# Designs tried in a protein design chat: VH-VL binders against e9q3c1r45to238. Part 6

Target 1, 194 residues: e9q3c1r45to238
Amino acid sequence: EPDELRRRESDTLLSWILTRDSWGNQWQAAWVTALNYEAEKRGGPLRLSFQKDPRPQSLQLTVEKVSSVVKSTQEKVVICHVVGETLQFLVSAGPASATGSECQLYDVHLSPFHLKVEFHMEEKREDIQIRWSFTHVPETAIKIQPQAPGEKQALGVNMLSEALEDLFKHLVNAASPSVFLSTKPTQVKEAQSL

## First folded at step 5 (VH-VL)

Design E18 (framework fv_dupilumab)
Fold by ESMFold2-Fast, scan of step 5:
Structure E18 (fold): chain C 194 residues (1-194), chain A 123 residues (1-123), chain B 112 residues (1-112)
Amino acid sequence: as target 1 above (194 residues)
Amino acid sequence: EVQLVESGGGLEQPGGSLRLSCAGSGFTFSSYAMTWVRQAPGKGLEWVSSISGSGGRTYYADSVKGRFTISRDNSKNTLYLQMNSLRAEDTAVYYCAKGGYDFWSGPSYFDYWGQGTTVTVSS
Amino acid sequence: DIVMTQSPLSLPVTPGEPASISCRSSQSLLHSNGYNYLDWYLQKSGQSPQLLIYLGSNRASGVPDRFSGSGSGTDFTLKISRVEAEDVGFYYCMQALQTPYTFGQGTKLEIK
């Protein structure tokens, strides 16, 4: 029985992660958190606040370009590309000087959605810790629509589009934020600089 | 401290059924593959069955395929072995063991073992 | 199935002397990832088995440094540099490369 027990570990890990009911919420929340972090760090002419679309989303993800490295009996790294048909989220946008009353909500769609994801797994004190990070692949179409049509938001759409492209570029080129994902589904820890 | 406690052993007739349980503590149960290993009186160790941490993969010795079912309840930190169509040759001490290294597949080694529970199949 | 063969099956040793147990597999246990999927276990009288060495040569937590594992492919050795009274029991090698997992017959180490 060649390879029956010792088949590719990365395929089994990724199947386990991606078929978990809660994982879609976890990675989308991490994505939104990363965008807020980069927006705050960057500053610029716009004040941006990102939030997950409150509507339930069916998450159809495909995994490709998988590679893995075993560092020790207690440490392993898996790198893969995760592709989805679409990712939807909300953005509150206004001038940097705004006090909130001048901010407007926009629906943002990324299609296709493409992430390069790195999973670091480590055994620590009788537990397995999975730390993961990601970068966005910039070849994605961005569709932006104001939540309340007929407003003056149309005048800011080009600025918002430009700001989002810059944020995605920074997410690709800068160090990604990381989250600790316990093998227990209910625990997610996030490690980011303030 | 890692602990594994087996229960459910006993005396049964050929053709009967028994269900073994193994309660784990001191480690994150869902992170590790679990295994059942048995030892017949005066004999060596024989692997019976293993299950991945998620429960998505199960492995069986040929002697028990179709008769025994390994399962786990990660919310209760408990491993099970449902033993059907028991035979005299299933008579053994059954050990529960925690796996190591390959957390999403079958274990590469068994680093902690329970005390064992005795199964006797006799007419 | 991979067959595991141990030698000797009975090993009387004088306390303080070294001991060596051989384990041979019917096919290579070396995986393409560089690991030999061979483990060593000790079962003391009336006790559960305990892990000594995993993946060929790594000592398990709490195992004294007098125990060492070596070998690659089909030929493996467990060595005890100086045997102590508490080392008596049955030693088993096990392959974890493919199912079914298979154990050697066991080696009984006893004090002379």
Scores: ipSAE 0.275, ipTM 0.671, lowest interface PAE 3.3, mean pLDDT 81

Design E19 (framework fv_dupilumab)
Fold by ESMFold2-Fast, scan of step 5:
Structure E19 (fold): chain C 194 residues (1-194), chain A 123 residues (1-123), chain B 112 residues (1-112)
Amino acid sequence: as target 1 above (194 residues)
Amino acid sequence: EVQLVESGGGLEQPGGSLRLSCAGSGFTFSSYAMTWVRQAPGKGLEWVSSISGSGRSTYYADSVKGRFTISRDNSKNTLYLQMNSLRAEDTAVYYCAKGGYDFWSGPSYFDYWGQGTTVTVSS
Amino acid sequence: DIVMTQSPLSLPVTPGEPASISCRSSQSLLHSNGYNYLDWYLQKSGQSPQLLIYLGSNRASGVPDRFSGSGSGTDFTLKISRVEAEDVGFYYCMQALQTPYTFGQGTKLEIK
């Protein structure tokens, strides 16, 4: 009984999110912000800059496991584990000493990816806070391809692979990406609201 | 600025074990591959083992595979070489070397070397 | 395994004269990324090896411009335009295209 209720609650929330017009853009923006923050914090021989992919991207997420559902008179918190088929990033990479002119662009894919997603709702609030983090990142799930084909066998790609693996692992332990989604999708938010 | 200091060498009998350490300073240790290279008395250089910056990938010369284990502790800026089942032909000066970094080519050269630590294996 | 062969193994030179060391590999060291994965090291008596040239032709930090590396594929050359007393020691080439990394036999450069 409890498991059935938890599963239905998580499926309902996830389905609702995926139908919001703003979701795809906010999803990518949150990832890019979190990745760039962590990359800048780490330092090292590589300068990494993540960019939002301007191409339309269809994102499909499914609930793998429901962790908990907590409800009080003031708030409701739903935590679930989600599996995504493919997560794509554009990453600019170059020497740490570069001014940006010597950087090259790479397509990075995570397939599949696993997240712990937290939905936080408050009784008097008209939006939902969504936070997520990687539950784990297998090295075999990471695929890197230079935008200039023919360089994919360069040893530099192996260095980038190790840097990305470390970066993604730090997102498991670091602050989660977060977004606020309005529960009123056809209404304009106040200028001061997120 | 960059400094590598080896320790742990000594005299051991065939079949014995030794653990070498290499303490790095003056660079971001976790960002670079690290390597052990040895040199037998009066002989040339021989590559022994390498480890990636994260520690996830390790590589070994066939002569030491199954007997030696390379590892690193990035929180202590230290590289290790655990040497088991020692043989007389393992007698050499063991050098710790830092991988160089070229963005496009990867860590394909050794830009800084320690002073070496001597391992003698004799009956 | 890739076999590295150096020539000559002993190189006596007069101070101020040029010196040249050859290194040959059993297979091409030219990667699809356009780099030759060949490095040159110098070991002076009683000292650790030091990097001279990396990726075929790039001088390491602090290495005098009298040292130069050239070649591609299987044939490589280290040249010293004018030998000085402090250049004595053993010179080694190394391939880093694939593991196991392999060194040449070494060339002993000595002053006549």
Scores: ipSAE 0.000, ipTM 0.445, lowest interface PAE 21.1, mean pLDDT 80

Design E2 (framework fv_dupilumab)
Fold by ESMFold2-Fast, scan of step 5:
Structure E2 (fold): chain C 194 residues (1-194), chain A 123 residues (1-123), chain B 112 residues (1-112)
Amino acid sequence: as target 1 above (194 residues)
Amino acid sequence: EVQLVESGGGLEQPGGSLRLSCAGSGFTFSSYAMTWVRQAPGKGLEWVSSISGSGGSTYYADSVKGRFTISRDNSKNTLYLQMNSLRAEDTAVYYCAKEPYDFWSGPSYFDYWGQGTTVTVSS
Amino acid sequence: DIVMTQSPLSLPVTPGEPASISCRSSQSLLHSNGYNYLDWYLQKSGQSPQLLIYLGSNRASGVPDRFSGSGSGTDFTLKISRVEAEDVGFYYCMQALQTPYTFGQGTKLEIK
């Protein structure tokens, strides 16, 4: 029963997040920001630049496990493990010396994927911080394909895809995307300048 | 026709240095990854190093890492292998080989090979 | 590193008869994209290596139809349907699934 209650709490939080109008955009933006940060930090002979994918993506998460619920007088943390069917990235890849002509756009699919999701709530704060990270990325779950136009053949595992997969695995395992969600009602704000 | 011509081989003592060159013709040199493969006398083939078309990415066998440097000058259609701290076990025929893609666009295999240049490391 | 093992090391064949060379890898060379990252090369005496077969079963340009590659995962075979005198030399398999690229030790095909 206690495990069922904890799972219900996690399901309630996930339901609330997934039904927010802005969630899809915030989800993608958080991934792109975190992955680009790690890519720049790592450096090296290969350059990866993650782009926000304008194509609609289905985001279906299933709770596998609630690992812990931590409560204090000032902080509440809910940790859960979730599995998703497919995660898509749009990536520009090329040598660090590239002037654009040597860069290629790739579609990267991760299927299935497993995340550790943390919900941080603090006393007297009007927002919730949501942070997530991969628990493990199996080699067989990653598929990298060049994007059209001009690229119509699957990219095989060779020196290039080995290097791309290795770098991609490092970046996704290092990335820790996060979002702050307001618990206040939605507000429309006008730009203060121009 | 695609042609690869190696040069720069010779006799050197342990601890010495040699620079190998490979001149490419008959293809757009900068568009393809290039590789060095060696063969010791009476032995099989051993991959040494590869470089992307732009020269921005380089890869080495553990046996030569830190001693050999692969590079290219696309304006001269020439591939290089700078060999430092030579050892007796570096004695081999060194082949220059072309890949069918520039590392970024497809699988690696060696579609054209040069004639080879001989490196002998002996006291 | 992926270790490549060839057998036999020496293969005497009568002209017109078939020949087969085996290549085994210490790790699967089959990727989820369906390709096997194994290539075959021929080196004739006093000559440079030349490409015969790439990605498991694809014949390189100019290579006669009598040559074929087969296999998947860790076990691969190069077959010559009817051996000719010009086929004499050393045959090498190579994996290009990951660096370092590694070759088998070579098989010497000779005419009886």
Scores: ipSAE 0.000, ipTM 0.440, lowest interface PAE 21.2, mean pLDDT 79

Design E20 (framework fv_dupilumab)
Fold by ESMFold2-Fast, scan of step 5:
Structure E20 (fold): chain C 194 residues (1-194), chain A 123 residues (1-123), chain B 112 residues (1-112)
Amino acid sequence: as target 1 above (194 residues)
Amino acid sequence: EVQLVESGGGLEQPGGSLRLSCAGSGFTFSSYAMTWVRQAPGKGLEWVSSISSKGGSTYYADSVKGRFTISRDNSKNTLYLQMNSLRAEDTAVYYCAKGGYDFWSGPSYFDYWGQGTTVTVSS
Amino acid sequence: DIVMTQSPLSLPVTPGEPASISCRSSQSLLHSNGYNYLDWYLQKSGQSPQLLIYLGSNRASGVPDRFSGSGSGTDFTLKISRVEAEDVGFYYCMQALQTPYTFGQGTKLEIK
């Protein structure tokens, strides 16, 4: 009846948000920004700089196991499992003392990945505010490949892999990105907080 | 800017058929339930039919069940109303309306309306 | 089917004065989620209907604050604190709790 129609539309809105080209690009940009912030904050023996992969790619996400809880007259929390085939980005890595020529570029692939995500949705008159966080460390394999071959890079790959795993564990609890969407879904604006 | 543009209205004989179209723009068409509402000359508003965002659920007023079919093509951002076995009492202006979003259980109101298209059934 | 009854059907008002329209449903429109599934629409002469109030008391975008909706269950009221010339038209309440969605018969607001 009308309850079914209304529930399906709420789930459809979430699916639409996750599959928009604009939102996918904004989400990737926000994620890269969060990674850079956490890397700088933590310090350590490696200097890391994250950047979006400039090669054409499509963020392919599937939403599973959706559940929702109404928290207030304008707030809803949606918990779901987000599954994807791959996320890829670039990282420049080198010794903490390096400023340029000692840094190497690496391709990073997260494949496959499975996230348990909480979306906090709040209606602000004309806009829907979406805040999201991860409830568990992602179930993913981290694949790292240097963009140029080299024997020194084999040792760097092991250090980088360990640093990325540690960084991702901290991001799950620390990052709290936010997106503001118009109730007219073709209009979206994004605000990020770390 | 959200815009809904209806077309396909006209004059038809009792027992005839017409297909109405509603072209949506300025919003993600596939994310919202869509509705047809009609208004007979000098009368009030009457809900005719609604369709869910992906077309999986359809609802009809008793006066049109079995005669009208609501459908949508999300790839073309277009809503349709196939009107068969037309009767004189189907004479009205037909409005296309977009469902509004609410956080509790989804769309429960019509936040944008088209200009309407006139259907006249007369012998 | 849920029957919606509006009162009055004709409402002449002097500009600047308040106006009130009542809407009664044949059964409760209060959902278990705490919302009343009642909306108000305005249709100005020669124009399409436009949303004024949704879910009992929420003003739609662009609607002046002189419009307010109140009520719960079966009795609802639309109030205009200071009527302006642009407010002339037919006002309709609608229930969206269950299909078929049903409108009230309409109230014509006129300047006297």
Scores: ipSAE 0.000, ipTM 0.448, lowest interface PAE 16.9, mean pLDDT 76

Design E21 (framework fv_dupilumab)
Fold by ESMFold2-Fast, scan of step 5:
Structure E21 (fold): chain C 194 residues (1-194), chain A 123 residues (1-123), chain B 112 residues (1-112)
Amino acid sequence: as target 1 above (194 residues)
Amino acid sequence: EVQLVESGGGLEQPGGSLRLSCAGSGFTFSSYAMTWVRQAPGKGLEWVSSISGSGGYIYYADSVKGRFTISRDNSKNTLYLQMNSLRAEDTAVYYCAKGGYDFWSGPSYFDYWGQGTTVTVSS
Amino acid sequence: DIVMTQSPLSLPVTPGEPASISCRSSQSLLHSNGYNYLDWYLQKSGQSPQLLIYLGSNRASGVPDRFSGSGSGTDFTLKISRVEAEDVGFYYCMQALQTPYTFGQGTKLEIK
């Protein structure tokens, strides 16, 4: 059947992409890059700098809905509802005139999150280039933990929460950084599974 | 440079079994669907089976369903065809073929072919 | 199953002349994504098949520009604008829209 042949292979490709360790790492890094870009573009009295959480973390995603359009043998657009348990990153926040000592560091958890995302996937030689845009404002619970709790940090948490919500609104239809997934094997182990 | 090398063909009696192998090189094996196509002596091409790059999606011609099993070991860059309950009608040259690098659907074309390996089923 | 029918089955051609091979499917090969899942292959005597045209009209890497594919839905044509001696062999169309993949009977192109 046409539905069986074409639909099943499309699902397999998306599943393959989402289970790659390299995709998870690059996807988290791209999130940090996008947030930094929007934060600097936003302007205002608050300076925000985002960093990937250095602690080991596992990206757990489920795809609730997939709709796809094949545009060429090398280009495909996939519209997904993506649900995740947690996305973690670090944020340094302070006044725009900050000189280091005025900045405070926060742990940020987006948990749970629901994203309505359009992925644009394109083959470029031995790599698959993935770009995405949010079709709607990300739906998430924002949990912020200051690294040095106190009254100043409590005020910063409220200010940071508002800033993140504003940044998310500006992510709608904004271009994301590209993620490149290599189809070339980067490591071979002599002991092999059958 | 893409290369596909088949092996495992031979002579077998009806009801017997053979396992064909296809070793790939010069491309990222796990990224491409792989296919077996056969050709009986003096006849045209007949598709036998295809397997997606991940191995998750497998397709068979009706004439071989329940008798043949396609599989792959991406760590060894090798495609297999386990042929059980062989019949005289399975006599053919078996070609291994690489699917096009069409990331967006199942193998929509076969861009490189091996040299073929001969399977003869005769009493 | 989708049945693929080729015509002619035998095609003698004088070098330098054009040649055309027809392929007809029992069902439309046009997918909702806009592609026709029809491919053309050439098998020279004693050799493995080789891809000529994929997805209706796209020329495979290394294939001379004298080869072209056209058509949509159920009727497809492979054209060779100027036949050369190296073009002799069996030409097969194949549908890849649904399983089982099916080939046409093959057209033998010969130099007269």
Scores: ipSAE 0.009, ipTM 0.494, lowest interface PAE 8.3, mean pLDDT 79

Design E22 (framework fv_dupilumab)
Fold by ESMFold2-Fast, scan of step 5:
Structure E22 (fold): chain C 194 residues (1-194), chain A 123 residues (1-123), chain B 112 residues (1-112)
Amino acid sequence: as target 1 above (194 residues)
Amino acid sequence: EVQLVESGGGLEQPGGSLRLSCAGSGFTFSSYAMTWVRQAPGKGLEWVSSISGSGGSTWYADSVKGRFTISRDNSKNTLYLQMNSLRAEDTAVYYCAKGGYDFWSGPSYFDYWGQGTTVTVSS
Amino acid sequence: DIVMTQSPLSLPVTPGEPASISCRSSQSLLHSNGYNYLDWYLQKSGQSPQLLIYLGSNRASGVPDRFSGSGSGTDFTLKISRVEAEDVGFYYCMQALQTPYTFGQGTKLEIK
């Protein structure tokens, strides 16, 4: 009984968060920021720049199942199954010495979009900070396609795209995107890991 | 500095098996593709197999496909080559090589090589 | 498979003189990204191969500036401006445009 109430409270909060009109943009922006942070932190002779897909997006996420809840003095941790439409990013990739003309653009798709996500929620003054990570990243969930289709064909074995996909999976697992949601009416604040 | 150390070579009869290991140090092992290249006595270099940094993708020369398996344990910084159904033509020095950090081109060059381990297959 | 052909197979050189090794591919190694996927390796007697030049013309770390790579598409050249005794060994080109990666037959550079 007490466990059921806690799950209901968590479902209500997550539903409120995920159904906000601005959530899709905030979710993608948080991922872009977190992935860029991990790419920069990694360093090395390779340059990656993640960008939000400029096309209008309608990301609808649904909470299918809440698998666990942990409540501490300052933080609530919820593990849940989230389903939704394909999430898309743009990635510019090239050697660290490359200029813009030497970089290749890729479309990144998360499909199928049925993920097990760990949400960390903490109330900070007038804001609720939400951080999340994948509990497990499905092998088939991440697909990377060059915007110049001939590049993949020219390599004959798709080695470039597969190597990039492996690195992207590493960055996704390392990333910890976050947003701040204001508890004030009609206002949303955005704060992201740097 | 980057170091690669091979082991596991030896003498085996046709149809037998051997497992080669390559221990890497001085670099973030999981970030780089790894490759096995062999050289038969008095002959040139022949590419055998490559594996991506994560281990999610593998590639093989036609001459070894179905007999050899490349794998890696990133927690141990170690690359492996399991060699089954050995043939006399597999006799060679086997080199472990590290891919350059260039996923723009994939593992397009091998910037560091181990000292090699000798495999002899004879009856 | 892409076939790599080196010429000459044996190259005797007087110390201090220049040396050139040719490498030809059966298919273009020039990718749409502008890079030629051709590398050069040196194997000294009793030693492992070592990288000299990658992606056509880039000199590997620690390689003397007397070594240079040139060419595009199907015809490539490794040039040593002034051969020294330490340069003796087998030189191999390799294509990395597609798997299987393939090496040339090797060129033995010897001091006369």
Scores: ipSAE 0.000, ipTM 0.475, lowest interface PAE 17.8, mean pLDDT 77

Design E23 (framework fv_dupilumab)
Fold by ESMFold2-Fast, scan of step 5:
Structure E23 (fold): chain C 194 residues (1-194), chain A 123 residues (1-123), chain B 112 residues (1-112)
Amino acid sequence: as target 1 above (194 residues)
Amino acid sequence: EVQLVESGGGLEQPGGSLRLSCAGSGFTFSSYAMTWVRQAPGKGLEWVSSISGSGGSTYYADSVKGRFTISRDNSKNTLYLQMNSLRAEDTAVYYCAKGGYDLWSGPSYFDYWGQGTTVTVSS
Amino acid sequence: DIVMTQSPLSLPVTPGEPASISCRSSQSLLHSNGYNYLDWYLQKSGQSPQLLIYLGSNRASGVPDRFSGSGSGTDFTLKISRVEAEDVGFYYCMQALQTPYTFGQGTKLEIK
């Protein structure tokens, strides 16, 4: 059975987002979408595709501080500190010229992580729009392991992993995941950077 | 060199308790999921329980749910299996296994195994 | 629970000959990410299990290239192109798509 995250204060919208079920599904989707957006936008010699965890399990994390500011009758900002021991992604990586068969699947592990997350909630007519962004991403250790070490060529392996590690670090810092929540179906919205 | 060393096995009566330990070395313990797999005398392998690298996610076989508790102490590089309400069918060699790089979820495969520790439940 | 069925359960082979072991799952092990969550393990007499192949077809570190895994969905095969004396033991498939993780019954590879 999955564990529950402890909730300190009743903030109905934030609680709904941060419960294990909603947080695991919607946050992971938004994060993957934002990372893929930044990877595609940056271009370069490597093609990256980020993927959700194939076995949907909730990430273990602790929400340490919650503060809120009411900006208007239509707008509220909630800031919280989220800490965790480990954050992992699946990423497919290969040359930009790859036909798909040349791509390798990697496990990317970040440890530890500490995020200062800003939830910007605004009421627009019939909908409440929630956008969250990362205002603080500390330095983390990044480890990358291929899913098929026995099938890859020796020479290119360490060079690709090192380049992937550097690129992933830059993508994580550039990514601006967002979630659009409404009284209608839930939608994941990609953040724009210009 | 990755090394896993199990301990804590022994003889116990039905209804009794035992705590197994697995000491890991040669890898960053907190970065990998850990698993217990058992094998009854002359029988095949049976998965018992897994725990994520952080300890935040635990998984159990139905036959041990409510009786066994998997845990870890990352500061000591040690995995535990607390076994309560032991039954004759829990008699087996218990192996500690290191998971692949699946840290918030269960492991996708077990790349290194310890030598095992024997648990015998008999009156 | 996903049931894993191996065949044959006993496989006598002459050294130098090829060997093949089948593993069938009661449910597809192919995830939407394109990977089959099926692993193969070898347990030699008096020893701990060791990983041979993970995620369908990937050889574990140190495993000779005479071992190969193939298949997708519900039908999987482990092949040994040229059996050596040191290959004797019990071979197990395992699914890791969902909990509880389940093993096949095991196949005993014997030298004639």
Scores: ipSAE 0.000, ipTM 0.445, lowest interface PAE 20.0, mean pLDDT 74

Design E24 (framework fv_dupilumab)
Fold by ESMFold2-Fast, scan of step 5:
Structure E24 (fold): chain C 194 residues (1-194), chain A 123 residues (1-123), chain B 112 residues (1-112)
Amino acid sequence: as target 1 above (194 residues)
Amino acid sequence: EVQLVESGGGLEQPGGSLRLSCAGSGFTFSSYAMTWVRQAPGKGLEWVSSISGSGGSTYYADSVKGRFTISRDNSKNTLYLQMNSLRAEDTAVYYCAKGGYDWYSGPSYFDYWGQGTTVTVSS
Amino acid sequence: DIVMTQSPLSLPVTPGEPASISCRSSQSLLHSNGYNYLDWYLQKSGQSPQLLIYLGSNRASGVPDRFSGSGSGTDFTLKISRVEAEDVGFYYCMQALQTPYTFGQGTKLEIK
């Protein structure tokens, strides 16, 4: 059936990407860039800065559904929906005028997550553009926790964590990360931001 | 412009119930905590209840715990206060107020207030 | 519960003169984050309350610079450098360090 062929194409592309040595860094960098862009665009008195998480992270993506395949004389676009177990981010929160020392670090987890992934291939090009966006799923849980817990906190501090959770939902839904990956072995391009 | 409009107040007997509503506009409703504050005739302000932006956390004054329920419908930009087992001492003007944010403690102040809706509990 | 006490309760002032209102809390409002969780509100006759000062000393948007808040821990002061006719009303301090949030009893500012 046509959908089985499309699923195999999507699975092959995902396997190829996941075997790239640089994929984890490109994946994280693309998210950080897109989230910071949306956070700055929104503005406000509370500034969020997403940072590279030095902790090792493994990423497993499973194809849930193949939405469409578009082919023309100049490009081929494969669109699929994938599900992942957990997305993890490191974020600092502080005043818009903060220089870093006044910021508090938070761990942010989304579990599970669903993405619409687009693979863009052009004839006679040696790279593939991968673009993705978050898909709203009611089951997605977002947890934001300070990195230095243990102190009894004031009500305002506890409510800030919930406000950050609400803000993060908006940022994730607005973000549109992308990367360009060379089909030539051992080469990778910088992630593209909107 | 930020606007908050309360409704649902009225006259009720002791033991009765009322449901207050507060419609918000001019801001991203789901991003801000919301609060109910009341004022009895000729008296000062009394905090009643607060709810987080997502609705996941609720807080109540001891005088209303178990009788009042704060809730919100972010798809309709509306805050609610369900008031059960009303007492004469619940007679007041009820204001809804929007929480403000600073860099660390949000909300710890109320930057915009509605016009209020009057609740009278008497036989 | 944290008890908030204001003084004076009635404050007649001549236009153009300064005015000050004191607010005392039964326990410290200074959090380990360095902020004092003390806010000031003004309620004019027939109107809803409006925010003047938040977190001890920060003026709310649109509030004239003749209003200032100061103090730390348990003792706080709201100052108006030169009182104008539109400043008449009831002034309330509120603590937001912990629930239940509690207000002072209110200070009525009136023009002599």
Scores: ipSAE 0.000, ipTM 0.492, lowest interface PAE 12.7, mean pLDDT 79

